VHH binders against UPF0758 protein CT0611. Designs and how they scored, part 4

Target 1, 126 residues: UPF0758 protein CT0611, of Chlorobaculum tepidum (q8kes1)
Amino acid sequence: MNLKVKGARDVFEYMKGRIPDETKEHLFVLFLSTKNQILRHETITIGTLTASLIHPREIFKAAIRESAHSIILVHNHPSGDVQPSNADKQVTSILKKAGDLLQIELLDHVIVGNNDWFSFRDHALL

## First folded at step 4 (VHH; framework vhh_7qbe_3)

Design e48 (from c4 with T103E)
Fold by ESMFold2-Fast, scan of step 4:
Structure e48 (fold): chain B 126 residues (1-126), chain A 118 residues (1-118)
Amino acid sequence: as target 1 above (126 residues)
Amino acid sequence: QLQLVESGGGLVQAGGSLRLSCTASGSSYAMGWFRQGPGKEREFVASITGSGGSTYYADSVKGRFTISRDNAKNTLYLQMNSLKSEDTAVYYCAARDYGYEEEFYDYWGKGTRVTVSS
């Protein structure tokens, strides 16, 4: 069943039980339909996030292949502190610009902790 | 549709404090403060989610400013302590619908002026 996401809380709930090793940072991308249903998700990186390791070409190639209308980025902070790092902000900026050009919107970036989350959209950072 | 009205600006000495308020015609929006100094672009200051459960601050104001809200009064606050001359700006209240289902809109107030003297 394709889950519809209405906001960052639904993204957080979807990721519950889907992070294989919560002691490591994982970056995921969620591909969404026009109705904001999750079509699929992919793990992009495992380990410390570095902006230079993120390739918009690969992410948006997958989005096009999935006929995605929009994407959401998700990653976890093993510390439980959901505040974004400078690397998180750089990755978000790069992917927002790429999505704007390709007309596949980066709808949100959600950082998930154990029982908390941070949404870039909720804080006017997207 | 949503209306935002700021108040609390004024003239204050460096090292002083001010509290800004913003009254909204509705609640359950993510809200924030932005500012624009003389000859500068508008910059982000602080934000708070609709529930009040999450806050985020620009590095330039961390430890000095505190954002809070009272949803029963539909009012957003910015407590500004240890004010510096570089905090001189017009401060704007902003609100946004944080749901994914609707077209994204930014709602803005008209601003309130803060001047920090030497």
Scores: ipSAE 0.242, ipTM 0.580, lowest interface PAE 1.9, mean pLDDT 85

Design e49 (from c4 with T103P)
Fold by ESMFold2-Fast, scan of step 4:
Structure e49 (fold): chain B 126 residues (1-126), chain A 118 residues (1-118)
Amino acid sequence: as target 1 above (126 residues)
Amino acid sequence: QLQLVESGGGLVQAGGSLRLSCTASGSSYAMGWFRQGPGKEREFVASITGSGGSTYYADSVKGRFTISRDNAKNTLYLQMNSLKSEDTAVYYCAARDYGYEEPFYDYWGKGTRVTVSS
């Protein structure tokens, strides 16, 4: 059953138990319907996050294939510190601009820790 | 709908401290401070959420400013220490509701002026 996300807490709860190896940094994308139901999620990268490893074309190609109206980025910090890095902010900026151009909104970027999360949207970063 | 009123601005010497307050007419999920200096665009300063007390600071103020809130009083604070001339600006309080489906609301105060002199 497709789950509806109302905000960043729901994204955090959805990702619980869905991170294959919490000792490594993973970047995921969630594809959402017009009603903010999760259609699917996909792993984009595993290992240290850099802007050069993020290909907007491939992410939005997948979003179009899934008939997504919006996307949410999720990644974990193995340290448990959910504060965004400069690389996290750069990746977010790139994908927000691409989404705005293609009219597939980047709704949020959520960084997940052990029992805490950080939402770019909650902190006026999106 | 939601009204925000800032206070605590004024003239202060470089290296000094000020505490800004923002009182809201109701509760909100997230609140933050923004500022606009002479001849500059509005910039983000700091934000705080109700979920876990999560805070975030602009690099220019990190280590000098502290954001906090009193949810019982619907009041947001910004403790500003080690003030620099570059901190001279009108400081604005902003509030946001929780959620992705709710419209993104711009709840903003009218601002409070901070002038830092040498």
Scores: ipSAE 0.403, ipTM 0.693, lowest interface PAE 1.6, mean pLDDT 86

Design e50 (from c4 with F104L)
Fold by ESMFold2-Fast, scan of step 4:
Structure e50 (fold): chain B 126 residues (1-126), chain A 118 residues (1-118)
Amino acid sequence: as target 1 above (126 residues)
Amino acid sequence: QLQLVESGGGLVQAGGSLRLSCTASGSSYAMGWFRQGPGKEREFVASITGSGGSTYYADSVKGRFTISRDNAKNTLYLQMNSLKSEDTAVYYCAARDYGYEETLYDYWGKGTRVTVSS
């Protein structure tokens, strides 16, 4: 994977066709190089997102193994409504703090729908 | 460096309306409004992407506030309706450059004060 992401649209396009069952919520993490090339992505959870399902330790352990410079969080909403939930915001806050401490930036959190997306970064939420 | 200047603040009666403006020295991809009330940390109010196509609001202001922008004038607006005493705060304009490759700058204005009387 040498795909370079320049913004949230590229993340949306990358994830299109890579969600196994769009009727379920999936949370993914994308590991990025210093040049914002996608090194790998990994499925973190399948099913309704709650903060209790997210373990920063495991996410950042994987990021360190990949020698990732930064990460991007991606998930889908089966409803098609890309507005972030309170759980989405809490997860984002936890991972941002962990990334800041470990010096592996949470570059963005992108919520994907059928033909639209929501970027935390685009809306000054990261 | 992008410079942001807020205006439109003032004293208004509860239930009234006020429009804030933020003029930027250049274009930006995304812009937003934040506020800081007495004794509180700065909190998010509303945001809008560069084309004006995507907006996001804090739950406390949904249905009462409307964010919009005029890209030809490099100006951001916040239309505030049905104002409550809880909306009393200094309101700050913020701008963000788009993309993951460029150095990201969070530009902030100095704020404009809104006081809502009971």
Scores: ipSAE 0.236, ipTM 0.567, lowest interface PAE 1.8, mean pLDDT 85

Design e51 (from c4 with F104Y)
Fold by ESMFold2-Fast, scan of step 4:
Structure e51 (fold): chain B 126 residues (1-126), chain A 118 residues (1-118)
Amino acid sequence: as target 1 above (126 residues)
Amino acid sequence: QLQLVESGGGLVQAGGSLRLSCTASGSSYAMGWFRQGPGKEREFVASITGSGGSTYYADSVKGRFTISRDNAKNTLYLQMNSLKSEDTAVYYCAARDYGYEETYYDYWGKGTRVTVSS
């Protein structure tokens, strides 16, 4: 059955070992049910994250197809520094606005490191 | 219900330093500082998670303010350096429990006033 995520630690644990090449930046989206169960995850981009590579329509098209109630963004920093970049904040803002309009909440954005993580929600950035 | 009490506010000259503290009646997963200046909406200042490993700062205070916590004492600190007149505000500490089913910050103090004169 589908794993329920209660907070950012559960997202970090779910993604641990699921990043194919930790030397590269990957952006994933997790599609969640009304009970915060992971329905599916999808790789959005591989390589340096920029807002121009993010297509809200494609992400939310997939969310609608999955009947997702909400989504969570996850990405890694190959440097191991989990502090968000300006590009990370810009991507988050774009997807939050799109989700608000479509009524599919961007519940969190989690940056994963080797043994630590950064949650936008934990730091009032969402 | 968790209770938070801020202290350390006062009058300070521009370029000066001030240290705020917030004592909590119990433990929490994350804590933060917010402020509200004259005629302004409440804004985020800085946050720290439970183990103290993760911190985040608003751009306006980054490099000048340092957030820290002493989990054994349930106390949150904000070290404010290089104070500017724009930092004049009532400073609130806030705390939240872990999880996506909780609001960002459910527990709030009553605030401590900081006035920075030029």
Scores: ipSAE 0.433, ipTM 0.711, lowest interface PAE 1.4, mean pLDDT 86

Design e53 (from c4 with F104M)
Fold by ESMFold2-Fast, scan of step 4:
Structure e53 (fold): chain B 126 residues (1-126), chain A 118 residues (1-118)
Amino acid sequence: as target 1 above (126 residues)
Amino acid sequence: QLQLVESGGGLVQAGGSLRLSCTASGSSYAMGWFRQGPGKEREFVASITGSGGSTYYADSVKGRFTISRDNAKNTLYLQMNSLKSEDTAVYYCAARDYGYEETMYDYWGKGTRVTVSS
């Protein structure tokens, strides 16, 4: 049975224990069904701040392959500070526009820390 | 049905401070402040979420404004320091429920007017 995510807390709880090395920045994508059930998740990038920048083609290629209705981006900050960087905001804006065009909604972007998270949707950024 | 009532607006001189309050008839997951200046569109000011109090600020107010809430009183605050003439606006309180079924703030107050003079 696939897990249904109702909001950003469920995304944070799902990712708990699934980050292999919290000293590195990881970018994940969660592929969701029409009922917001997690079909799969995939690691897109692992590395430093600069290495975490991604392109819409890579994200949506995977989403199309998985037959996702929508996607959620998740990444961690090794510092534990969950405030979004300018790069995080820029990537989110680009992916939202690409998702709108492709009809695969970017439902949220969640930045996870040690015991805290930041949701773009919760703060009206999506 | 959630009701929001803003208070604390008024006339203040540039460089001054003002504290806005918003009292809600019940609890909500996230709350925020928006403003609309003369001849301008409504813009985001600041937001705060959940019991843990994750906050986010528009670049124009970061370092000058502080958002906070008292969950026991269902009250949201905006402490505005180092006020500028450009901060002149009607300030609106907004609240939303938790979840991915919602795409924007669900509840809005009627606003409180802030005028910053030279």
Scores: ipSAE 0.583, ipTM 0.784, lowest interface PAE 1.1, mean pLDDT 86

Design e54 (from c4 with Y105F)
Fold by ESMFold2-Fast, scan of step 4:
Structure e54 (fold): chain B 126 residues (1-126), chain A 118 residues (1-118)
Amino acid sequence: as target 1 above (126 residues)
Amino acid sequence: QLQLVESGGGLVQAGGSLRLSCTASGSSYAMGWFRQGPGKEREFVASITGSGGSTYYADSVKGRFTISRDNAKNTLYLQMNSLKSEDTAVYYCAARDYGYEETFFDYWGKGTRVTVSS
């Protein structure tokens, strides 16, 4: 697709129809071009997010295969509460460090609710 | 370019309240408060976005401080209740524009000093 994202609202709008089962937590990765166009998205985990179950090498292996310039994490909370958990913050920290080393920037982590979202970047958490 | 001016700092007794203001020369997408206490690095306090007033608070101030903004006046507020000696710091206002090309550190005020006496 030719969709580009300028900020967190665009990420939220892109994901609106693309979460298969909102009763479960999903972690997605969006792969972006140098112009911040979405090349593809991929589901990384389904079920409760824990830092010990996130493997940076698998995420960045996929990013390299897609020739992604940067990535965005997207995560839903079935409760509808978009405030980040400690696990969300830990996962974000790990992936930011890995992306910095590999020169594939983690641009943002967006938590999506029903009609609202939370962006780590908007709140200086990235 | 956006200019930010903080006000409302002063001396207050522990358990007291203060309201800080930050007036911006124009609109912004997101704004926040940071502080630097004696012998400490600058730390995040609270932030608010223009989009529906999404807020985020540091654990140390959650439940005691309330961030709000008046977009028509380009003014950010921090209502500080139940003040503790640990809240003594210079408080800085910060702002950013919408978008992934922007950072939260692009626009900063000069700070306003809050001293909490025990």
Scores: ipSAE 0.541, ipTM 0.768, lowest interface PAE 1.3, mean pLDDT 87

